# VHH binders against Stonin-2 (STON2): the designs that were tried, part 14

Target 1, 311 residues: Stonin-2 (STON2), of Homo sapiens (Human) (q8wxe9r568to878)
Amino acid sequence: EEEITVDVRDEFSGIVSKGDNQILQHHVLTRIHILSFLSGLAECRLGLNDILVKGNEIVLRQDIMPTTTTKWIKLHECRFHGCVDEDVFHNSRVILFNPLDACRFELMRFRTVFAEKTLPFTLRTATSVNGAEVEVQSWLRMSTGFSANRDPLTQVPCENVMIRYPVPSEWVKNFRRESVLGEKSLKAKVNRGASFGSTSVSGSEPVMRVTLGTAKYEHAFNSIVWRINRLPDKNSASGHPHCFFCHLELGSDREVPSRFANHVNVEFSMPTTSASKASVRSISVEDKTDVRKWVNYSAHYSYQVALGSIW
Short names: E, the ipSAE of ESMFold2; O, the ipSAE of OpenDDE; V2, 0.75 times the mean of E and O plus 0.25 times the DockQ between their complexes.

## First folded at step 7 (VHH; framework vhh_enristomig)

Design x3 (from x1 with R97K Y102W; at its last look DockQ between E and O 0.01; V2 from the best seeds 0.00; counts 0 for: pae E 11.1 > 2, placed apart)
Fold by OpenDDE, look of step 7:
Structure x3 (fold): chain B 311 residues (1-311), chain A 124 residues (1-124)
Amino acid sequence: as target 1 above (311 residues)
Amino acid sequence: EVQLLESGGGEVQPGGSLRLSCAASGFTFSSYYISWYRQAPGKQREWVSIISSGGSTNYAKSVKGRFTISRDNAKNTLYLQMSSLRAEDTAVYYCAKGGEDWVEWDTGEWFDYWGQGTLVTVKP
């Protein structure tokens, strides 16, 4: 059986303000990958929700792909694989190509504007330094303004959420302990019911707490990494904040760096959705009937949340 | 109320030319796909040509190169210029209103309004 699979993969990158997490700068790269198993020479046509195609699409019923979005997008800085007839694209905005057989390849890529007003969740981080004491707290809340969060029944989760707090090299030793098996990183205690506020923690050892997920220093990132498998949490009420807390007592105030990280790094993936709202509207295969057609969507987000002058 | 009124049909000799018109009213003509269909006696209705709101066109293989579909949005009128007419082109020709974004022109199922048709007879 002949088939063609189109993968639409979005990559979001950007900088977000502290507090309300307003998007200050962003970049969305959409990559379209093709995997086809077609006999003979097959000429394919891909139809996207390109605004320049609006009102000009003429496709067979069998070539129309179901879409969830009615949005039209502007494609910027389009790049094509060599199997694409770029002249045809420039003249008619039709993506005409002869796919590579039985090989997944990137057909094209383009830039778009982020289709949402907000990110899937907000992250508020507060840092305080009092003498030799350093405290970092974060509050994570799902954004109600994000389209995928509006309907609980159709909610698209954030998966493999990673929040990275850069750690000064001088502090790394405080987050590691010697064990029988070697040096191990301190792990955060999980307390789902904990509300983090002004908590006086006494002791020389760093204290880390999370209400969801796990947190530990990871050398690969030179950061404390807060990991959450899935957002929203199924066991939490909608709108309930998730918290990260870290308390560090340094030996002296002299050990407090003069400069702290100015951002927290956030990374996660979302299945079945896109950041661009790019959609495959049609797939045509010339002179072939009964071709199975598949479209997959995914988005990966990687951005920095700005912090104040303090870590 | 949406109305489509075809005109321009008649008798013509093989090899001749004829221009059909479809006057549209009751909707924003410029925003919609419009098609020509035809039905010959004893045959099923078949798609002939389509023009998008943006002016893109397509034709059935049987008429490609001979027929030209066009539209005048200012006049809310669809045209079909037919040339090199053949006996097999004899049919009642219908104009049909499609959608704004998608139309299933190959099946005709999503055309919601049809004219009464105009008869084209190609005979010696």
Scores: ipSAE 0.278, ipTM 0.676, lowest interface PAE 1.2, mean pLDDT 90
Fold by ESMFold2, look of step 7:
Parts: sequence; structure tokens; C-alpha cells
Structure x3 (fold): chain B 311 residues (1-311), chain A 124 residues (1-124)
Amino acid sequence: as target 1 above (311 residues)
Amino acid sequence: EVQLLESGGGEVQPGGSLRLSCAASGFTFSSYYISWYRQAPGKQREWVSIISSGGSTNYAKSVKGRFTISRDNAKNTLYLQMSSLRAEDTAVYYCAKGGEDWVEWDTGEWFDYWGQGTLVTVKP
């Protein structure tokens, strides 16, 4: 049975301000992959919500695909696999290609402007270094200005959220030395319902707490990592912040850092092209009427939230 | 290829005004924060002003209230309107495009492209 699958994936990167979580810089790259099982040479056409073809689309009704957006986007810096006729694209904006058989490949990539004014959630972080003591607190709130968050019946989740707090290498060495002697570690106990500032420090082990998800030190990232499976959280009241707290006591070495890290890294995925709003409007395989056609959308976000002033 | 081209510099009397421009090409201008920096002869380069992709602005204390940063995303151009100019404002002014990532976590090296500069001279 003949079929073609189109996978559309956004990659968002950027820099976000410390206090108001404004997007200071953004970069969106979209990649489109094809996997097809078609007989013959199988000349195909792909229709995207390209602003340059708005109002001028010529597509058979059988080739029209369901779309989740009415937005039209500007494609920048398009690059194509060799199977795409680039002259046809440059002359007419038609994406005409003969796909590789039974082989998943990248058909094209392009850049867009980030289609939203805000990210799906905000992260505020306060840090202090006082002598040998380091405290870090973060507050995560869902953004009301992100389009996928406005309708509770159609909310698109953020999945596998990872917030990374870089730990200087000298801190890791110090904690390992303490752990060998006293079984100390940077691992956190999850204390649901605990309030910030209520925990006393004994001076022997780091204390980490979260109100959602888990937190622990991960050597793969040289960071304390706060992980949340899914946002918005189904078990929490709307609008309530989710919190991370960490208190560390450094050793009595001669050098103690004056500042905790200059940024926090945030990563997550969404099952939609939430950054570009790229959408497949049509898929044509010659004049055939019996080809199964599938479209999948996803986005991956990876950005830095500043801890110091960029100004 | 990323290019930043400053213009609008020149000589002015104290209290005068100038408008600097920075023409940008080779990247999606509206996606990046852009800054003005300046460097007086024999001095370190210092930050003047910044504007985010969303239009938020900030200024160094020495110029706040006298300088205004703006951007025209349709023309890929950054502006610095300078008023009430003082002798201390004499410098080569540069526009700079924000980088993609932190270079070092303990320093804020966020800028990876710079213009050629335009000289502003305020007569003593």
C-alpha cells in the first residue's frame, strides 16, 4: 500500500531576559523529513503555508491536508535535498520532488521568525552567594500570552522539561570529597508542600526541594537538573508557580566564588510546530487518489535564561 | 554573511544632536537583540544601549535621557538618536549583533558580530 509521511520539526533557540523573561534573541529552524513507499518515479508536490503562495494555490481537492493554523509564514534561507527541483521553486515557489524510496531523508530546511511574543512558561531565578553558602531559588509560571495556553480544551503540552543550573567544577570536586567522607551528595529529596526558607541547613549536605518534578545533579550536564514531565501540570491549580530551591554549603577552601552561574538552560518539546507555525497544506503524488498521507508536527526548545544583566 | 554598517557620525557642537544608523544584512534582523557600544581613544569599549527583538530598551546611565535607541525591522536598520551631546560622548560608535549562546558562564560575552564603527566628535 502506497504512503507518504511528512515530519515537520521546529528547533527554537534563544536568549531570555532575567527578570521579565522577554525574548532577547530567537532563532527558529524548521526541518522537513519525508518517508515514502511509492511505486514508479512518483513526482510529488508539497504545499506549505508559504506567504508567497497565499491566494494563488493550485491544488486538487484530494491533495488538501487538514491544518491547525490560518497563519501564513515567510520562509527564509530555504535549503533543499538534491531531489527537489530548485529552479521550479525559485521560479514558482512550488516544492517539486521525487522522493527516495523507503528511506527517511531531509527534504528541506528553512528559517522563520518566532511566531509568538512569549514562551509557553516563564522562569525567574534568584541567587545569592554569601561566604561559603549558596542559595538558588526559581519560580516557573505558565504564560497566558502563548497561544497554545489560551484554551484549556486545546492546550498543547510542554513535555520533558529540563532546567539546568550549571555547577562550577570546583564545587563538584568539593562535594565529592565530602561525599566520600560523609556520604554527602547533590541529590535532592522531593518535599511536596514544603515552603521556601523553612528548611534549616545542618552544614553537612546540600538541600534541594521542588514543588513539581525532580531535581538532582547530573554529571552528563555538569549541572543540577530540574526535570518536569509535562506542563501544564494536571494536578495543580492554574496560575500557581512551580518552585525549585537549593542551598549549598561550600568547603572551607581559600577561594569561594562571588557569583552563581550567569545563565540557566531550559529545554522541552511540544507536539506541534509551536515556534514557526509551519503547516503542511497539501501533499500531491502525481494524480493518484489511493496514497495514504500522514503529517507529524513537533518542536524542540533550547534556550538560556540570563541570571545577570545583559544591559 | 552577517554585515553591520554604521553611519551618521560627524562633528557637532556641545548640546547638539546626531542620529546614527546601522544597516544590517545577512541574518533575520527582527530575531536578534542589537546593541550600541562606543570606544573613546585610549579607553575600553563601553556599552551604550540595547534593544531586544521585542522592542524592549535599556541604556547606560551616562546616556539615559539623552539617547534613544530604535529599530525599523522593515528596513533592517538600527538607530541611535543622540541629543544634548557632551565632550565625553566623543567616540567611535559600533553596533553589535547578539550571539547565539553564552561564551563563558562567568562572563556575559553575548555578541559575535560588530560593525566597522562611525566616529562622533563633540567639539570641546
Scores: ipSAE 0.000, ipTM 0.402, lowest interface PAE 11.1, mean pLDDT 79
ESMFold2 (binder alone), look of step 7: mean pLDDT 79; pTM 0.798

Design x4 (from x1 with T107Y; at its last look DockQ between E and O 0.75; V2 from the best seeds 0.00; counts 0 for: pae E 5.6 > 2)
Fold by OpenDDE, look of step 7:
Structure x4 (fold): chain B 311 residues (1-311), chain A 124 residues (1-124)
Amino acid sequence: as target 1 above (311 residues)
Amino acid sequence: EVQLLESGGGEVQPGGSLRLSCAASGFTFSSYYISWYRQAPGKQREWVSIISSGGSTNYAKSVKGRFTISRDNAKNTLYLQMSSLRAEDTAVYYCARGGEDYVEWDYGEWFDYWGQGTLVTVKP
């Protein structure tokens, strides 16, 4: 059987404000990958929800692809694989190409504007320094304004959520302990019922706590990394905040750096959805009627949450 | 009321030319896809040509290179310029209104309004 698979992958990058997590700046890169198994010379046409093709689409029923979005998008800075006839694109906005056989390749990429008003969740982080004591707290809540969060039945999760708190090199030693097996990073205690507020913790050892997921220092990132497999949490009520807490007592106030990290790094993936709302509206294969066609969507988010001048 | 009225049909010799018109009223003509269909005696209705709201065109293989579909939005009129006519082009020609954004023309089932048709007869 002949088949063609189109993968639409979005990459979101940006900076969001402290507190409300308003998007201050962002970039969305959409990459379209093709994998086809077609006999002979096959000429293919890909139809996107390009605003410039609105009202000009002429597509056979068999070539129409199901889509969940009715939105039209503007494509910016389009780049194409060599197998694409760029002249045709410029003249008619039709993406005409001869695919590589049995090889996954990037057909094209373009920039778009983020299609949502908010990110899937918000992250509020508070940092306090009192002498040699440093305390960091974060609250994570799902955003009601994000389209994928509106309907529980059609909820698209955030997967492999990673929140990274940059740690000054001077503090790294405090998050590691020697064990029989070598150096081991301190791990956060998990307490699902905990609500973290302004709490004074006394002790010489760092204390980390989370209500969901895991947290530990990871050398690869030079950060305390809060990892959550999936959001929203299936065992939590909608809107319930998830918390990270870290308390560090330094040996001296002199060990408090003059500059703290000015941001927290957030990274996660979302399946079956896009950041751009780019959609494949049609796939045509010339002179072939029995081609199986698939479209997959995914989005990866990587952005910084501004913290100001404190870590 | 939505109306489509075809005209321009008649008798023509093989190799001749004919221009059909479809006058539209009762809707925003410029916003819709419009198609020509034809039905020969004893045959099923077949798609001939389509023009999008943006002016993109497509043709059945049997008429490609011979027929030209066009529209004048200012006059709310659809045209079909037919050239190199053949006996097999003999049919009643219909104009049909499609959708605003998308039309599945290949089956004709998505057209909501049809004209009464105009007869084209190609004979020596």
Scores: ipSAE 0.303, ipTM 0.702, lowest interface PAE 1.2, mean pLDDT 90
Fold by ESMFold2, look of step 7:
Structure x4 (fold): chain B 311 residues (1-311), chain A 124 residues (1-124)
Amino acid sequence: as target 1 above (311 residues)
Amino acid sequence: EVQLLESGGGEVQPGGSLRLSCAASGFTFSSYYISWYRQAPGKQREWVSIISSGGSTNYAKSVKGRFTISRDNAKNTLYLQMSSLRAEDTAVYYCARGGEDYVEWDYGEWFDYWGQGTLVTVKP
């Protein structure tokens, strides 16, 4: 009946190059949350794969947690909940705490480096602005260099993929200023809900096309948003590129854009994975022998793909 | 050939002190976790204390604050300084070699080599 759950969530952020999506800048923030149902004042210890603990781990057999990695990582910029004895951590790297009862809370956070050389997929984008005409094309391909993509039996999907193409601020300003006319004109040029994977029976020529998922303008993001529920797609050949195409015709000379954008925003989640390879190696609860112990991992990715300069 | 030889046992009165030694040979002593165990007549062998390769220590609840484990890597020797001795500390004390990195000190399978033991007797 007594239990403790440790949730490890990684947040990847960064910037990648336009063509090959080389990682130019990256940061991983790891947050660890605790939910416990323990009687009395229970003193707990959390063992992470902190490289500064290597050679100094002393753990009872009952406290060892299953782990899938032999990697040791560096923890940077650690921040702790007040229930953690920070002097103990700084002197010995032991994470010693008394958890809040029946209340999920953030035990600690720290920064790490991304543990892979590549992201789960690449996004190549080409843009052009010619007078009043704007074209955007993107090609998405699963990366063979990413560890979770190497074996179908251990494949971890990218879920709720969102690729956002910002609409130029000149359009947003003019759109808001000329709500009635500009909104009609922009809606006529940007086909909301158009999708190549959802064949149109109306015979209308779409402004946007996709080979997977959906694409539409979303006012909440001031962007054209390409949404894909899950990658890799089970109905597509391995390594098959997925495409987005958009063609816009602006209404008047006074609406000539300054530029489309210098980047594309990519977001998605991966369940049961860790971007940093942070791992819980042990959970100790002092003076207790029958505590159920659970560890969950997840990762969220949010980054920019550079487009290079455009007009 | 790995060898562990305990010494320093003897007879003491309650409240007294003893220092046990364990001389190690046949392996790179400084790379290993080393532990003290004890076994009283008719009882199961129980863990007493452990020291990591990096010098971190831990103690069984029954001896914490009374016993101090240490190592001298230059002499390949493990020590147990015992003070405030009680009748229940009477046992044969063993040193045991553990692993190089991670250790499970509550189970003897992790400790692959054991000494012959040294007897500590604390008079009633």
Scores: ipSAE 0.131, ipTM 0.623, lowest interface PAE 5.6, mean pLDDT 80
ESMFold2 (binder alone), look of step 7: mean pLDDT 80; pTM 0.809

Design x5 (from x1 with I50T N58Y; at its last look DockQ between E and O 0.28; V2 from the best seeds 0.00; counts 0 for: pae E 18.7 > 2)
Fold by OpenDDE, look of step 7:
Structure x5 (fold): chain B 311 residues (1-311), chain A 124 residues (1-124)
Amino acid sequence: as target 1 above (311 residues)
Amino acid sequence: EVQLLESGGGEVQPGGSLRLSCAASGFTFSSYYISWYRQAPGKQREWVSTISSGGSTYYAKSVKGRFTISRDNAKNTLYLQMSSLRAEDTAVYYCARGGEDYVEWDTGEWFDYWGQGTLVTVKP
C-alpha cells in the first residue's frame, strides 16, 4: 500500500521577561518532513495554510486533509529541498515536489510568527543573596491564555519539561557528594504540599525542594535541572503553582560570585500541536488515487526567562 | 545596507535627563524589534530596553520607571528618554535590531545589527 506521511515540526525559541513572562523575542522555525512509499516517479503537491493561497486553492476532494485550524499564516524565509520545484512555488505558491523514496527527508522549512499570545506556562523565579546565603525559588503555573490549556478535554500537555538554572563553577562542588557508587549529585526532596517562602535554613549542605518532578545538578548543562515529565500535572488542581526551591550556604560571602546567570533556560515538547499553527490542507499525488496520507504535528520549545536586573 | 546610528549621548549631572536617538536605515524599521543596550567600562554589555514591532515596551529592572523607550516609524528612529540619571547609568549605549517575526537562535545572535554606540556620562 502506497503512503505518504507529512511531519510538521515547530521549533520555538526566544527570550521571556521576568515576572510576567512576556515574549520579548522569539523565533519559530517550522520544518516539514516527508516520508513516502510511492511506486514510480510520483509528483506530489503539498498545500499549506499559506495566506498567499487563500481563496485560490484548487484541490481535489480526495486530496483535502482534515485540519483543526482555520488560521492562515505568513511564511517567511522559505527554504526547500532540491526535489521541490521552486519556480512553481514562486509563481503559484504550490509546493510541487518529487519525493525521495522510502527516506525521511526535510522537504522545506520556513519561519513564522508564534500563533499564541502566551506560552503554555509561566515561570517566576526569585533569587536572593544574603551574605553567604543564596536562595533560588521558582513558581510554575499553567497559562490560561494558551489555547491548548482552555479545554481540559482537549488539552495538549507539555512533555519532558526541563528548567535549567545555571550554576557558577565555584558552586558545583556544593551540589556533588561522594557516594559508595561514586560522585553523585544532590537531589531535591519532593514535597507536594510544600509552600515555599523565605526559609532560614541553617546548615552547610545545599537544600533543594520541589513540589513536582525532580531536580539535581547535571554536569552536561552546568545547571541545576528541574525536570517534570508532564504538565499540567494530573494530580494537581488547575492553576496550582509548582515550586522549586534551592538554598545554598557558602563558606563565606567572598565565595559569592560577582556575576550571576541572567536567565533560566526552559525546554519542553508538545505533541500533536504546533507553535506556528501551520497546517497541511492538502496532499496530492499525481496519477494515484489510493494513497494513504498522514499528517503529524509537534512543537519543541526552548527559551530563556530573564532574571535579575540585566533582563 | 542596514545601518543603526546612535546619537544624543553626552555628559549630564545626577538627576538629569537625556534623550538618545537611533536612526535606522536600510530596512523596514516598523517590522522589527529594536533594543537598547549599554556597556559600562570594565563591565559586560547589559540589556536596557526593548520595543516590539507592535509597540510593546520592556525594561530592565535597573531602569524601569526612569527610562522610556519609544519609536517613530515614520522617521525610522528609536528613542530612549532617560530621566533621574545616576552614576551607574554611565555607559556606551547601543541600539540593536532584532527580528521581524523572529530572532536568530541557531547562530546565538539575538540581534543582527548594532550601532556604534553613544557615550552617556553621568557625573557631578
Scores: ipSAE 0.000, ipTM 0.245, lowest interface PAE 12.9, mean pLDDT 87
Fold by ESMFold2, look of step 7:
Structure x5 (fold): chain B 311 residues (1-311), chain A 124 residues (1-124)
Amino acid sequence: as target 1 above (311 residues)
Amino acid sequence: EVQLLESGGGEVQPGGSLRLSCAASGFTFSSYYISWYRQAPGKQREWVSTISSGGSTYYAKSVKGRFTISRDNAKNTLYLQMSSLRAEDTAVYYCARGGEDYVEWDTGEWFDYWGQGTLVTVKP
């Protein structure tokens, strides 16, 4: 059987403001991959919701794909696989190509803008420094301004959420044991011998707590990583914040200011959705009418949350 | 080749004003969000201000109301008008553009082009 699958993957990157997480900078890179099983030298056309073709689309009814959005977007800095006729694209914005047989490949990539006013959730982080003691606390809330969060029946989750708090190399010895064990909290261990941060012989390992997911130091990222499998959490009330807390005692407070990060890194994926509202409007295969056609969408988000204080 | 060149730094009295410029070349300037960052002695680089391709402006709390970011897309130039300068504003100021067709997950930084910086010193 003859078939063609189009995978549309958005990659959001950016910087958001402290506290309210307004988008300060962003880029969306969209990659389109093709996997096809077509006989002969099949000539294909891919129709995107490119604003420069609005009102000038010429497609057969049989080639129309289900609409995922009514919006039209700008495609910037398009780059193509060698199987795409770039002269045709530059002259007419038609994406004309002969796909590789039975081989998944990247057909094209382009840049666009984020199609929402806000991200799916906000992350507020407060840091404090008192001598050699550092505290970090974060509150995560789902954003009511993000379209997918307004109806739980149509909700698309954020999956594999990772919040990274960069840790200066000087601090790594304080986290060596936690990075091996993946502990949620050390409060019970500290209580055995003395209060945290005391001059006693008991350990002064960091106290970390989360209300959802797990937190541990991960050497691969040189960071404390707060991991949440899925948001929104179905076991929590709407609007309920999810929290991360860390208390760390440093060996010398003169080293605290020189190595603190000015950001927190956030990553997650959203299946079956797009960050840009890029949409495949049509797939045409010349001289064929019985080709099965599929389109898949996914988005990955990776951004920095600015901090206004040393942590 | 992509280049960002800051200028306009110098020494100024407290309460004074200074205008920084960032001349951009080698890319489509009007399509990018561009930012100012600064680095004070002994501190990490910190965000100061951003202007979007559409002209929306954003400011760090410490400079809001005193600094104004702007762009001239015809001249491929980013500006930072600084007023009511204080000793705490002493730093090397950088303009920065985010990465082009690249996302590096594990670097801890997504900016791919920085200028060389221009020093602003507020005397006291």
Scores: ipSAE 0.000, ipTM 0.167, lowest interface PAE 18.7, mean pLDDT 76
ESMFold2 (binder alone), look of step 7: mean pLDDT 80; pTM 0.808

Design x6 (from x1 with G99P; at its last look DockQ between E and O 0.64; V2 from the best seeds 0.00; counts 0 for: pae E 8.4 > 2)
Fold by OpenDDE, look of step 7:
Structure x6 (fold): chain B 311 residues (1-311), chain A 124 residues (1-124)
Amino acid sequence: as target 1 above (311 residues)
Amino acid sequence: EVQLLESGGGEVQPGGSLRLSCAASGFTFSSYYISWYRQAPGKQREWVSIISSGGSTNYAKSVKGRFTISRDNAKNTLYLQMSSLRAEDTAVYYCARGPEDYVEWDTGEWFDYWGQGTLVTVKP
């Protein structure tokens, strides 16, 4: 059986403001990957929700792909694989190509504007330095303004959420302990019922707490990494904040760096959705009527949340 | 009321030319896809040509290179220039209104209004 699979992958990158997490700058890269198993020389046409194609689509019923979006997008900085007839694209905005056989390859990529007003969740981080004491607290809340969060029945989760707090090299030793098995990183204690605020912690050892997920220093990132498998949390009420808390007592105030990281790094993936709202509207295979057609969507987000001048 | 009125049909010799018109009224003509269909005696209706709201065109294989579809939005009129006519082109020709944004042109199922048709007869 002949088959063609189109993967639409979005990559979001950007910087968001402290507090409200307004998007200050962003880039969305959409990558279209093709995997086809077609006999002979097959000429294929891909139809996207390109605004320049609006009003010019002429597609056979069998070539129409189901779409969840009615939005049209502007494509920027389009780049194509060599198998694409770029002249045809420039003249008619039709993506005409002869796919590689039985090989997954990137057909094209383009830039788009982020289709949402907000990110899937907000992250508020507060830092305090009192003498030799450093405290970091974060509050994570799902955004009601994000389209995928509006309907619980159709909600698209954030998966493999990673929040990274850069740690000065001088502090790394405080987050490591010797064990019978060797040196290991301190792990956060999980307390789902905890509310973090002004907490006075006494002691010389670093204290980390989370209400969801796990947190530990990870050398690969030179950061304390807060990991959450899935958001929203199935066991939490809608709008319930998730918290990260870290308290560090340094040996002296002299050990407090003059400069702290000015951002927290956030990374996660979303299945079955896109950041761009790019959609495959049609797939045509010339002279073939019995081709199975598949379209998959995914988005990966990677951005920085500004913290200001204090870590 | 939405109306489509075909005209320009008649008798023509093989190899001849004919221009059909479809006058549209009762809707924003420029916003719609419009198609030509034809039905020969004893045969099923078949798609001939389509023009999108943006002016893109497509043709059935049987008429490609011989027929030209065009539209004048200012006059709310659809045209079909037919050349090199053949006996097999004999049919009643219909214009049909499609949807505004996206059209499945091959089945005709998405066309909501049809004209009464104009007869084209190609005979020696």
Scores: ipSAE 0.216, ipTM 0.640, lowest interface PAE 1.5, mean pLDDT 89
Fold by ESMFold2, look of step 7:
Structure x6 (fold): chain B 311 residues (1-311), chain A 124 residues (1-124)
Amino acid sequence: as target 1 above (311 residues)
Amino acid sequence: EVQLLESGGGEVQPGGSLRLSCAASGFTFSSYYISWYRQAPGKQREWVSIISSGGSTNYAKSVKGRFTISRDNAKNTLYLQMSSLRAEDTAVYYCARGPEDYVEWDTGEWFDYWGQGTLVTVKP
């Protein structure tokens, strides 16, 4: 069977404000990959919802793809694989190419503006210090329109949510488990984090609690990482916040930094959706009428929650 | 009442030029895709050229590089400039109104109004 698959992947990055997570800085990079199994050397055309093409589309009905949005977007900084006729694109905004045979490759990439005004959820974080006791708390709330009571057949989830809390260097010793009493006595924990010149008589593995997902220190990120497999959570009441809590007892007041991290890092994926609202409107394969055509969308988000100050 | 009136047909020598016009009335001309079709004696009607509401054009392979479609939205008129004419270009030429935002030129099903046609004869 002859077939062509178009994968549209958005990568959102940015900075959002403390508390209400207003978007302060954002960038969206869209990459389009092609995988085709076509006999002969087939000339193809890809139709995107490029605003400069609006009112100028000339496409056979057989080449029209199901509509995913009514919006038209502005494409910035387009870059193309060598198989694309760039002169045709610059003169007419038509994406004309001869795909590599049976080889997945990046056809093009471009930048655009984030298509929404809000992210799927907000994250509020508060920290406190009382003597050598340090506490961090976060509240995660789904944004309007992402609640668990929405029709699950039309709702696109956030998947593999990762929230990273950078750990000050003074705290690293509290996350190394170099001496652990047996698994059945894990509540009797020993912290061997004393450095040259001092001995910590307090300071243990942090007490971490979440209402959803898991939390643990991950050395690869030098951070406490809160992981949630899927949002919205199907088993939680609409509008109820999801919480993270961490309590750490340091060895002395000298170990308490005057300032915590400047930001919290958030990452997640949204399958079957678009951060840019980029949409494939048509796929033309020369004279062929029996080509199976597939389009996949996905978005990955990676951003910081902070204004460059303490939390 | 939607009306399309072709004109400008006639006899011409091989290699010659001719300009066809299609005067439109009864609708908002600038909002529609408009196409030229032709029909030679004893043959099926075939697509020649199309112009979108935004001014983008396309042509049948047999006429590409020789014919130029254009529109004057202020005068509600469609044109076809024909150059390097050949004997096989002899046909009755029709203009047809397409949809406001999309066209399927191979079938003609999306063209709801047609003119009466103008005859172009290219001498042997």
Scores: ipSAE 0.013, ipTM 0.526, lowest interface PAE 8.4, mean pLDDT 78
ESMFold2 (binder alone), look of step 7: mean pLDDT 80; pTM 0.805

